# VH-VL binders against q96il0: the designs that were tried, part 138

Target 1, 167 residues: q96il0
Amino acid sequence: APERGAERRDTAPSGVSRFCPPRKSCHDWIGPPDKYSNLRPVHFYIPENESPLEQKLRKLRQETQEWNQQFWANQNLTFSKEKEEFIHSRLKTKGLGLRTESGQKATLNAEEMADFYKEFLSKNFQKHMYYNRDWYKRNFAITFFMGKVALERIWNKLKQKQKKRSN

## First folded at step 5 (VH-VL)

Design mh1a (framework fv_ebronucimab)
Fold by ESMFold2-Fast, scan of step 5:
Structure mh1a (fold): chain C 167 residues (1-167), chain A 120 residues (1-120), chain B 111 residues (1-111)
Amino acid sequence: as target 1 above (167 residues)
Amino acid sequence: EVQLVESGGGLVQPGRSLRLSCAASGFTFSDYGMNWVRQAPGKGLEWVSYISDSGGSTSYADSVQGRFTISRDNGKNSLYLQMNSLRAEDTALYFCAKDTEYGKWSFDYWGQGTMVTVSS
Amino acid sequence: QSELTQPRSVSGSPGQSVTISCTGTSSNIGAGYKVHWYQQHPGKAPKLLISKNSNRPSGVPDRFSGSKSGNTASLTISGLQAEDEADYYCQSYDSSLRAYVFGTGTDVTVL
């Protein structure tokens, strides 16, 4: 319902624009990825005559974004820490240091990392299930309110036309 | 300042289980990987098992894989070794040993050991 | 089974220099894996003496030095003293066993 501008123009292969639009805009715009969550934040345009319903929708979308950002920031931090510990443990059993002679971080091959990914996903399965359930509940609520806002805008236009016709 | 104190050793029959503990003090236990190393009477040292600082990664010598489980409780500054299906060749003094630091792969501090005797 | 070979014993007089060899294979020392050395007095826990081939921990006298060449690492004790009488173990990693391995141990006797 509300114009989301830049967000709708992006595709998965091309991603979002590298260039950050000016903050003063009449449309929603997408920022750079957050350092911790690796998610692009949406900055919402606030209309001068925003209705209470439009405000409720915007706040719901902002609160959902903050919840989503916090979840993934925490998950990514946990993933990074456990991945580094796993690599350290494997390199230790091989008698190798954490750095190459050039100072680069030593890495494991894909076969070795597969064990880590399997274990990490298994340990976090329930957490991810709850996240997905909440994520869909939140998106259902957002979609519902988007519909209500759209109906309100149609009704207001109709009401204004009727009022003008009566004069 | 660093101290490691092992306990839980004793005489046990083959096929039975035993649980060893190691109490750590004098350093930030949660910052270091820990190891178990054993020494049979009159014999040399043998590395047994490793656990990372968080407990997220473990590794074992082939001789104990599937029978022994290493674990830790960072809130209690304690390291454990659960030994199942014990064999006569598991008879040894078991040492708790602390990692020096990342990339050195050596053990800078050791406990005095706890004796495990597996006899029929 | 220990995979690193050390001489069973070495002996010397006070003030003499002695060297303990630690010979591995292409799957451990020969593969470039680091070698560490431990000193163990009778009835005592091992003490880290040399780490990563030649690094000496704080508190270890400079009389102790380590080196590595090819398949063999060496621990040298210069100015041998009565208190150096102990067992010495080398340690490395073996890629074929996928485990840390210790040496067979060397008993140092001071006359």
Scores: ipSAE 0.000, ipTM 0.476, lowest interface PAE 17.5, mean pLDDT 80

Design mh1b (framework fv_ebronucimab)
Fold by ESMFold2-Fast, scan of step 5:
Structure mh1b (fold): chain C 167 residues (1-167), chain A 120 residues (1-120), chain B 111 residues (1-111)
Amino acid sequence: as target 1 above (167 residues)
Amino acid sequence: EVQLVESGGGLVQPGRSLRLSCAASGFTFSDYGMNWVRQAPGKGLEWVSYISDSGGSTSYADSVQGRFTISRDNGKNSLYLQMNSLRAEDTALYFCAKDSEFGRYAFDIWGQGTMVTVSS
Amino acid sequence: QSELTQPRSVSGSPGQSVTISCTGTSSNIGAGYKVHWYQQHPGKAPKLLISKNSNRPSGVPDRFSGSKSGNTASLTISGLQAEDEADYYCQSYDSSLRAYVFGTGTDVTVL
């Protein structure tokens, strides 16, 4: 263990926008929506006596959350990036600058943007199909393991009842 | 076996062009975004370019924007990098790298790289 | 260009622990983008070592672990072995650049 006198401690940074769950929570804690995925992250409570099966379920739920967060963060970023590139490309084609005379960002009308939305949805149809398939598979697996954990808890209660009766 | 194999590197004079290829096998190429990453001799990794699974979205490092073009042919399981107006600073080992899952995740599979030397 | 900042080198003896920091900004690590770590032995392609801040791919020893706090991610190698001598790179995504960004790289030496 390091000793206090060995090295100076750096000044702690001021508070930043990060998810900080309550220290003494005994259950899962739900945070604010992520900037990019727009999904609320869950911080999972870890029991002291977590069984291997309970650990497997928790890790599966954590992996599913990470996968889901990354998918929607990537989709939202791709949408924003491609939308901006589409607008810039169309403005260039018209011979217009990227800024208005007042210095504001130039924009396209709703009819022009409808072309982008239709193309974006078409391009991403297979991605959303694969997402839905994988989301279904992950939720099935989670439900299956939830059932196994429930059975384990029932079995443990029965064993505890028998042990208490033996005493 | 999942693998990526780069080709097309070589010695080229400044101002000339070169086209790199990357052949993919062992996975559904059309399901993944692809990247080019380079490493100059004795230096670190530098991301060069990205292309989405459909080819509908591309992006480039500022140092190559307007000179390099990334493309793919999903029917041939191949990724390309067209390099124009080459500079001495472009001298590097060029890797192709696969996104680990759908979207902009880690690069789980890398090729062995192809060496591009820009010199007079 | 906005690269992630790593120390040039770290060193340790066999059996010790070493930690490599990777410091970003509010547009990448600070924005919540996942950090990935790669190991590169001389003359070889990089190998994915840690994905999504802390996940180990199949075949990566338990000695390697990742963590993230605020703008900084860390890779810890416990029980340092001679074969861990390599270059290590962090990687994330930058929303301002709309680009993947790599760390400056760290050379791990086993003395």
Scores: ipSAE 0.000, ipTM 0.459, lowest interface PAE 19.0, mean pLDDT 79

Design mh1c (framework fv_ebronucimab)
Fold by ESMFold2-Fast, scan of step 5:
Structure mh1c (fold): chain C 167 residues (1-167), chain A 120 residues (1-120), chain B 111 residues (1-111)
Amino acid sequence: as target 1 above (167 residues)
Amino acid sequence: EVQLVESGGGLVQPGRSLRLSCAASGFTFSDYGMNWVRQAPGKGLEWVSYISDSGGSTSYADSVQGRFTISRDNGKNSLYLQMNSLRAEDTALYFCARDTQYGSWYFDLWGQGTMVTVSS
Amino acid sequence: QSELTQPRSVSGSPGQSVTISCTGTSSNIGAGYKVHWYQQHPGKAPKLLISKNSNRPSGVPDRFSGSKSGNTASLTISGLQAEDEADYYCQSYDSSLRAYVFGTGTDVTVL
């Protein structure tokens, strides 16, 4: 359409930008799972003519991703550490070494491990509730700013249509 | 006012025990993991021990493992460090420090410290 | 038992910039754990100055900035002022030790 360039915030008249060809969609890129959080990071696409409001939305999404990555990296590390400590303490209490006579890593039975998992989840119940609360708050803020960006884009498009009508 | 206040430090002989306390105020203590960090006179900071918000998880620096015990009482907004088998090398100013609420593993609030001197 | 290496001291005149390096290993900074910075004035408790490599807490002047590349993090103080004279410590987490680790500390002298 004749207004496609205006919809894309004044794409250069020469037809192509460095980040996204005028005739092809450019999107955020999803990376491989992080080693510690096991979450896939999003690498955000930055348009050439990003507005201050669009920048604020992008930074909010980046900050939320960083918060989420840090939470799960810490949670996963704490779980692994406490699990290892639990296994080692129980094996020591039983008078068993860390290795079996076959040289394999010594383990607890499924019933003993189930008790650990139930205890861990119970101890972390409040932490997970607070995480969920903050997750919802952050998503609300992101949705709010997405709405503001959408309104800005509609308004800018209407202004461009008005100018074309006037000319 | 959001603050941490340490107490319990003093002069103690090698091989003896001492218990430090840290009183928290102005924030929801039960939402935060807590740490003990020490600083020997004229030296740098050394992390000593961590306890999770519920008290269900603890960890210790190798230098104090088996001798020190960290604990907390969320009903009293208090953190403790039980120090057994004290050595001259344990002489330091002991700070309690607040971990981040959801885990970015840095210390955003510090007490003024309590001095522990281990000497004959 | 600090695990991160900092220069013992840096010095500058008012208005100049100084940079403090913090070098770790593959089990801490190199493993992607964030670096945090603390400022300690003589006789005072440490104060959080920079969190998560580069974030400034509310109330910290914008002349303090942090960065990270590979196994090394850096704290830069621009427009150095007399009140910036203090000890500075970096801090991260070490996955091998399963412990928080501090830097050796850097003494900043002004004037």
Scores: ipSAE 0.000, ipTM 0.461, lowest interface PAE 18.8, mean pLDDT 79

Design mh1d (framework fv_ebronucimab)
Fold by ESMFold2-Fast, scan of step 5:
Structure mh1d (fold): chain C 167 residues (1-167), chain A 120 residues (1-120), chain B 111 residues (1-111)
Amino acid sequence: as target 1 above (167 residues)
Amino acid sequence: EVQLVESGGGLVQPGRSLRLSCAASGFTFSDYGMNWVRQAPGKGLEWVSYISDSGGSTSYADSVQGRFTISRDNGKNSLYLQMNSLRAEDTALYFCAKETDYGKWYFDLWGQGTMVTVSS
Amino acid sequence: QSELTQPRSVSGSPGQSVTISCTGTSSNIGAGYKVHWYQQHPGKAPKLLISKNSNRPSGVPDRFSGSKSGNTASLTISGLQAEDEADYYCQSYDSSLRAYVFGTGTDVTVL
């Protein structure tokens, strides 16, 4: 654990003791795609000395990730359900069963499925526009807080230099 | 006194609705994500639903998606679970559970639970 | 519902050590999500016992310890005592279910 690693300091002549050696301990880690959203989750690295401002930024990024995953999980679920309903409805209208004579699942041709995709996209156009707008708003807020964190780090570094000079 | 107290459980017929409440005290409620976790009689724990500290993000177990709605009122230090279209398999003791800091994803405080029985 | 797999029960005598395994998949423990443990006495609410694979909360005796290797986490109770007779649940997060997942639960009996 990072807490345990911080306690261990190597003062030996071989000393290139890595403070944060593996990517996992010092960096955000990207996981496998979520089953429903098909988005890769980010596991956020939490520094030992995280400031309140850094914590706010991290929480905003985590909340944005959750929002994004929820949106796409819901959208993918809706798409799958409506696609299945469309296929069943069209097969019924054509007087066809849900399975072929060989027992295979009956399918629609590409031209017929294109009708569904066009209708789905048109129906959800406004929803996707609102998603894009909110996604930009969230990224703007994240960028703003990233700027604040950067300024805080610069100020802390400058204060250290001033303290050294004031002796 | 740091605690969570659930209420609103009872006997309800299949297909009907019930609303659970959880009252939080002794900590800054608005700083933490909240969850509902249930336990059927003689069975294990099952996660039901999550809501973020601001209420801006929610998620649900597949078994309750579309039927249950989690919400919170940070001004009243209260968490809610609106349960619609109840089924016999929803019969369980429902716990309110508090998360630690964001990104830790475990429950450091639990309520006593409120019993929901769905039967005809 | 995809649960983490635990043995149904483990038994030991006072003073012995017992270990409870919690086996997950590539979408939860195998994906790097941390494992947490809860103790539940009959008729009581669950209580956090171990967090983040191996961290012991204040008030939990040091005879309880946790570890993780690959897709399996373990809870070890050393110096088993009568008061340890309870149900134990592991918990993680599953990315494919996008849900918190609990283990099937293990009943610890002190003989």
Scores: ipSAE 0.000, ipTM 0.474, lowest interface PAE 19.6, mean pLDDT 80

Design mh1e (framework fv_ebronucimab)
Fold by ESMFold2-Fast, scan of step 5:
Structure mh1e (fold): chain C 167 residues (1-167), chain A 120 residues (1-120), chain B 111 residues (1-111)
Amino acid sequence: as target 1 above (167 residues)
Amino acid sequence: EVQLVESGGGLVQPGRSLRLSCAASGFTFSDYGMNWVRQAPGKGLEWVSYISDSGGSTSYADSVQGRFTISRDNGKNSLYLQMNSLRAEDTALYFCAKDTEWGRFSFDYWGQGTMVTVSS
Amino acid sequence: QSELTQPRSVSGSPGQSVTISCTGTSSNIGAGYKVHWYQQHPGKAPKLLISKNSNRPSGVPDRFSGSKSGNTASLTISGLQAEDEADYYCQSYDSSLRAYVFGTGTDVTVL
């Protein structure tokens, strides 16, 4: 089995966090939350005798993780940016500066921020709907391949037992 | 050296059928998903169909769903596109394209294309 | 069916920089799906130029770069050369169509 050492790994093309899995791990390793997506990356263990089907399952899980990380990193970034723009716009409309007399960033009350949240959710409704649809599709595919891998493992054990009985 | 070579194109009348082939070499064909992409004369690229590395999963553009069937023979390193009920709008250069990696991202290698002309 | 919008043409002189935009919707680029770019010279097959928003395949000069913000991706060609005169296509995946989608294509002219 190739030993997966303590190698630094990027999370996604848009990701900023790197993590190092433990050396000689026989299990998947869970990293710290990504700065932008706030999701924990999973480092997948690769067995020496990984079947083509097991490889497909692992690659599907890795690709799904990358897709999920990128979606939430982009969503969180967009939310933060638009929130800041909304606050600046409303402060300008009120004729107020961006900072208070104490030098702190000026903010809006809860009622005004509720307007932003409602508008943000409404504007992003279709995007979130498609995300949920794809999330279910991806999880269905992963579950399907998990089932296939389980059946393959049972079949291989039966073949081994049959060979042992034949000898 | 990765190579993809399309064949089977030609002039065909509307309502008829045609089968395209793509011969692959220089990579482990059974490890990669494959695609058909077409380009009408003077127009842009349009994705047509996908098949997974095992052949167990396929998908099609709405414009060809129910008329085209993608298939593969991993023992022969070959990809196929069976085109039924052809329309004038199907006239295009048809490219065979290889997935860059598992997960349906990009196409790292393309063939030269085979021209399909549907005309009466 | 092309679902991503690109300018029909952009032009520049040798040594200049040009940028090509690729605008999608909430079901593709806006949903976080990655954008890829292809270069197609007249009479030739497309060549993968940029993968997953900004990755350059081996053999692609570093003067080609990609970026993405919101529902728009951009391809930038710095130090424009005569051989860059070609059609450029963006590509992503659309969850509502359950299909790969290409851009309308941009003709780059080197004047």
Scores: ipSAE 0.000, ipTM 0.463, lowest interface PAE 19.0, mean pLDDT 80

Design mh1f (framework fv_ebronucimab)
Fold by ESMFold2-Fast, scan of step 5:
Structure mh1f (fold): chain C 167 residues (1-167), chain A 120 residues (1-120), chain B 111 residues (1-111)
Amino acid sequence: as target 1 above (167 residues)
Amino acid sequence: EVQLVESGGGLVQPGRSLRLSCAASGFTFSDYGMNWVRQAPGKGLEWVSYISDSGGSTSYADSVQGRFTISRDNGKNSLYLQMNSLRAEDTALYFCAKDQDYGHWAFDIWGQGTMVTVSS
Amino acid sequence: QSELTQPRSVSGSPGQSVTISCTGTSSNIGAGYKVHWYQQHPGKAPKLLISKNSNRPSGVPDRFSGSKSGNTASLTISGLQAEDEADYYCQSYDSSLRAYVFGTGTDVTVL
């Protein structure tokens, strides 16, 4: 049977998945979404003869991944907390209790929740703008170094073609 | 030998400035993020500032934001902390600390610290 | 200044096991950020004792172990020795503060 890289993951007590590449993997590979950031982590293979340029590329990609994971974990937490606070505040403003007469939790209608989403997006507009700016800057740098690595690999292959191999 | 050596600490009056240095040896300095961590006399550890391996990213504790500036010179294997508008609350032993691995945020190598006393 | 809560002190007899708790919140340990532990003897720099919840750096005896469950991490010292008298600090990352956070510190006393 064709070998598909074994998906190796473990779960921390906190519920965060840890994902490791297979022992014999010779390339980068992608894990399941992180519980908190909801982003898929990439585990980078480190070749035995990694060039300084390849190392710079790998570190840029690792740094960008950590930055991105931190941003979205925090954003998701902030969203959840502010949503709960908004619902509580609106129910209090209307003079409504946290539960209906049937004992069920009181909820806001779709139009009222739209107010929350509008306010959340407005409050976070500058934060998201800075995120997008930094994301584009990071991806530009990664793409540039990917191009350099590709050229380096092409030149190395061309050099190898000009050498005689043993009989 | 893997070593971090801090210098530049001393007695300084409130509102003045001081610049700390950290000299690294025995490892490839340009491969690691660096941190400043302080400890007030008889108190616990407090993280102060971070700089990435390239110097392209920095971050600061809220207590020092806008007053302190972290920088590095990879050609000189040196880390710096420029401290402006010093307050009595900044009195502490200041440690230079190296990231263990990229993205893991544990500090595997520490200097011995340099004492900063802010007093009138 | 510290976001992670540790007991002020723990004590034990030589050869006994002691455990130090480190309790965080949903923005740090509860969010799945790794916990690291440091040992600090009086007048000395901190030493990394446990990294990434449970990994021992080279040179750290196997009687030191780390674990993590929910919002709480624990450092266990088995076979307690006199040289283990020190301050112990946990450390993680806090997504709300966007900062590294240390624990309040625990004094270990060998009776």
Scores: ipSAE 0.000, ipTM 0.466, lowest interface PAE 20.0, mean pLDDT 79

Design mh1g (framework fv_ebronucimab)
Fold by ESMFold2-Fast, scan of step 5:
Structure mh1g (fold): chain C 167 residues (1-167), chain A 120 residues (1-120), chain B 111 residues (1-111)
Amino acid sequence: as target 1 above (167 residues)
Amino acid sequence: EVQLVESGGGLVQPGRSLRLSCAASGFTFSDYGMNWVRQAPGKGLEWVSYISDSGGSTSYADSVQGRFTISRDNGKNSLYLQMNSLRAEDTALYFCAKGTEYSRWGFDYWGQGTMVTVSS
Amino acid sequence: QSELTQPRSVSGSPGQSVTISCTGTSSNIGAGYKVHWYQQHPGKAPKLLISKNSNRPSGVPDRFSGSKSGNTASLTISGLQAEDEADYYCQSYDSSLRAYVFGTGTDVTVL
């Protein structure tokens, strides 16, 4: 049994007056940081009367989140592995052991670590450039669809009001 | 319905060039990254090249880097692969493959393929 | 290049269950990259069967399922049918190669 019991999404929370569902069952909510990406996932609330445009926006946001989680999970693992390899290689070159007299892991000075960061950034420059480009493209698309959803809701309300009064 | 139709394959001598085309229909071509994937006779699938939705970003498998060039024309809903300095090892059925919607992590639609045979 | 390892062949009888493994490394499946599965009938183009480890595209029967643990992904076909006789390929992304990688492919035979 898990510490936290399973929570069901309540799609009609406003109908409950005495036992309101938890906020996270009615609205978007943020989970704990992912072990690998160190990013907090967003769990999206799905309305019962979701329009096709609203569904497209939600799926775009979900896919963007998955893409982002995937990128940072890999980036963090790659960074950690290469950092440890670099430290071990440099300690071997200096004739030093992997642990200090107190049993702590041996480390490199700031100047040597700066060499690693320079190499890592240079090696990953193209990857980070493509990530940034895709990140902006995805967020522009999300912003565009958020605007379309907002306008659709406004136009539908105005259109209904006009037709009711004109007829 | 989504359709991808490859053309331009054929029999070619080693060291020569070929240009493959892929005609896309049934989706907004300019919104998706596109890929070329090949399959040698009786063998498995091998990814060849990728191009972003705008054409501003490309990548290649190490085996074709420097010899192949991927390009696209969004106004014509067309994808291209310029293959230079062809080798016997490039003999394969070449598929045009569409990246998944808003995510390029998989290939959701494929063409029927066009056969490229590099032989003396 | 085939960077992901699959068994060459798997066989079963109609109604049985078969599982195909796809084993990668720390630079692809082990790095957290999603695994996709494709079905290819003789003379036909590949068809996306499973996306992002376990998601089933519209039109794919529910007897196909995917899972992933550590460096290995698996495709399970329950209630095996004659029409399932095909080649199956897994696919992921490899950070060290900076490339999409496919599995070696598995031939499923329905006896």
Scores: ipSAE 0.000, ipTM 0.462, lowest interface PAE 19.0, mean pLDDT 80

Design mh1h (framework fv_ebronucimab)
Fold by ESMFold2-Fast, scan of step 5:
Parts: C-alpha cells; sequence; structure tokens
Structure mh1h (fold): chain C 167 residues (1-167), chain A 120 residues (1-120), chain B 111 residues (1-111)
C-alpha cells in the first residue's frame, strides 16, 4: 500500500524551522530534466536575511537559467524537427514505410544518421558560437557578484565580532 | 497558383557541364521534397533525382549517380541540378516536380520542362 | 524489366470504358508500394491523375478510377471523351533499385 508515499519529507512545514540537511533542504534544489531543454532546473534557496547584493546575484543566476533553458528548448525542438524530416525523407527515398512490419517506428542506424548530425552541427555552428559568447559573459558576471557577496559576508562577520567586543 | 519554372537547358557537348534551375512559387517551398524527372524525345518518363524539404537527404537514379548533384536554396525558392560529364543519353526534357506529401510518393505539380540536348 | 510494363496503346469510342494495366515485380508493386497515375497531353507537362492506387486529386473527374491487385495496377477511364486522348504513365517505387520507376506509357486514342 503506498498511501504514505515513497519517501518521507525531511523539511519542516512552512513557517516553522526544524532540522534542515544542508545538501537537500537548505541548499538549491535540482529538479528533473525539463521536457524541452533536457536541462535540470535549479530552484534557488532564499535565505531569510538575503541582502540586496545576494538578491541581485540570485536573480542574475535565475535569469541566466531561464535564458539557457529557452536556448536549449528551441535548439532541441529544431533538432527534433529536422531529424524527423531527414528520417522520413530517407525512408521515403528507400520506399520504406514509417513503421516496421511489427508496427514500431522505422529508424535509421548510426552510420545513416552521421550525415545528418554533421550537417546539423555545421549549420548551427555560428548560433552555438554566439551562445558560448553570451554564456561566458553571463558566467563572468555571476562569478564577479559571487566575489562581492563573499566579501560582504566576510565584512559583516568582522563587523559583528567587532561590535560584540566594543559593546 | 502553384508554379514551377525550369531554366538552364540548352545545347551542350558530351563531357561538358550544365546547371538547371527551377523557380517555385505559390506554396511554402521549404515544406516539400522536390524531384527532377526527364523525358527523352519520343520516350517515357524517367526519375532522375530527389531532395528532401530541408536538403538533408538526396537520392539519384543509377544512370546519373556520381555525375549529377541536386541542391536547393529555400531562401530563394529555387531547386538546382548540376549536371557533369554529360552523355548523349542525357538528352531529354527535364521537369521539376513537387512531392505531394510524405507517405504519398507522387508528384502533384510539374514545371513545363527545360530541354537539354547533348551532341557534338 | 526495370520499368513498369504498360500496353503501348489503347483505343475506344466516346462513351466507352477503357482500362490500362501497369505490371510490376515483387520489388515494386508486388512489394506493396503504392501506384500513381499521370496524364500527359502532347507538348505539355504530366498531371497527377490518381495517387496511392485509387485516390483522385481535386479537379480530376469521377470517371477516372484506379485499382491494384498483386503485381498489377489498373487505370480505368469510363465515359471516354475526346479530351482523354493523351499518354498515361503509372509510377511506383522499386526497393531493389532504390528509385522511383515509371511505366512504359500508354497512348490512349479516342476514335
Amino acid sequence: as target 1 above (167 residues)
Amino acid sequence: EVQLVESGGGLVQPGRSLRLSCAASGFTFSDYGMNWVRQAPGKGLEWVSYISDSGGSTSYADSVQGRFTISRDNGKNSLYLQMNSLRAEDTALYFCAKDKEYGNWSFDYWGQGTMVTVSS
Amino acid sequence: QSELTQPRSVSGSPGQSVTISCTGTSSNIGAGYKVHWYQQHPGKAPKLLISKNSNRPSGVPDRFSGSKSGNTASLTISGLQAEDEADYYCQSYDSSLRAYVFGTGTDVTVL
């Protein structure tokens, strides 16, 4: 009887803090692969005392994830459409139906698909180059803000220690 | 409304090359496979070559394999046939023909043809 | 035979029915590949008349019909009219040649 579910939840109900394992509940959550992009979405953990700088970093990371998801969803859709067209055209040219005698979808072997993959990659080379440029640009910005957040956290700890000693 | 117009035919000597063009209008060219079909004077129809809607797949009759190259430019709504090492038996009216649809390997629209004569 | 076999000519009088056979082999029609029919008037491009054995494209009169049995496909023209005087070609696909194949062509004369 699976009426209680497969796994227990290790997080407290909303509004009540309890034990929170660092690797699962108090850190960023990684979801299943997106249907279109094949990328796993990251659900960012929001600290209760998030600073404006930490919020800016988180929003930059979220926006970069959305941009990345959109790019790969569009790319995968284009790939799937062109792959399907190529397979149908090859089967048509060979006089083969879209289904085998057993009723399964007819497919081409790896050797037959090699020309398609080579053409697709060559055709999309410039698009991928622009993607890589923007990906590096975004990651540079994220790294820069991560550095700023790290410095802010160090400074705040030092200020707290100094304040405690001076009071 | 669907129109296919062939051009590039002419008199050419054996061993030389010729390039045929087909201008398409009245339909979404990039959605359909295209074919070249020829007819020698007083003879029947002979399929020559096929290209898929994306250009990712091509096929040729054994009689022209290695000598002819089919290509397309979807941005210009144009189909091409590059004919190299021409032979006297390549003399024919060359038709541009549109696939009707996937799984229906018939040609629903044809151009008027362009005449290629290979002789010395 | 690499191409599909058709009779060289068929003739009939106005109002009669004529049938054109298209005979293939086990690598084309006999293998289950569909047969298509084209009409070609002198000096003009071919026109698709019947697709997938028996389907009639828009604009083709009901008097044209197609059928298939074993290695042979047939085109029947009922109520023959003067305008039907033309060459008729069947077409299929050959798995051994990996190519589309046309019939030898049939000249239909209306007497």
Scores: ipSAE 0.000, ipTM 0.448, lowest interface PAE 21.1, mean pLDDT 79

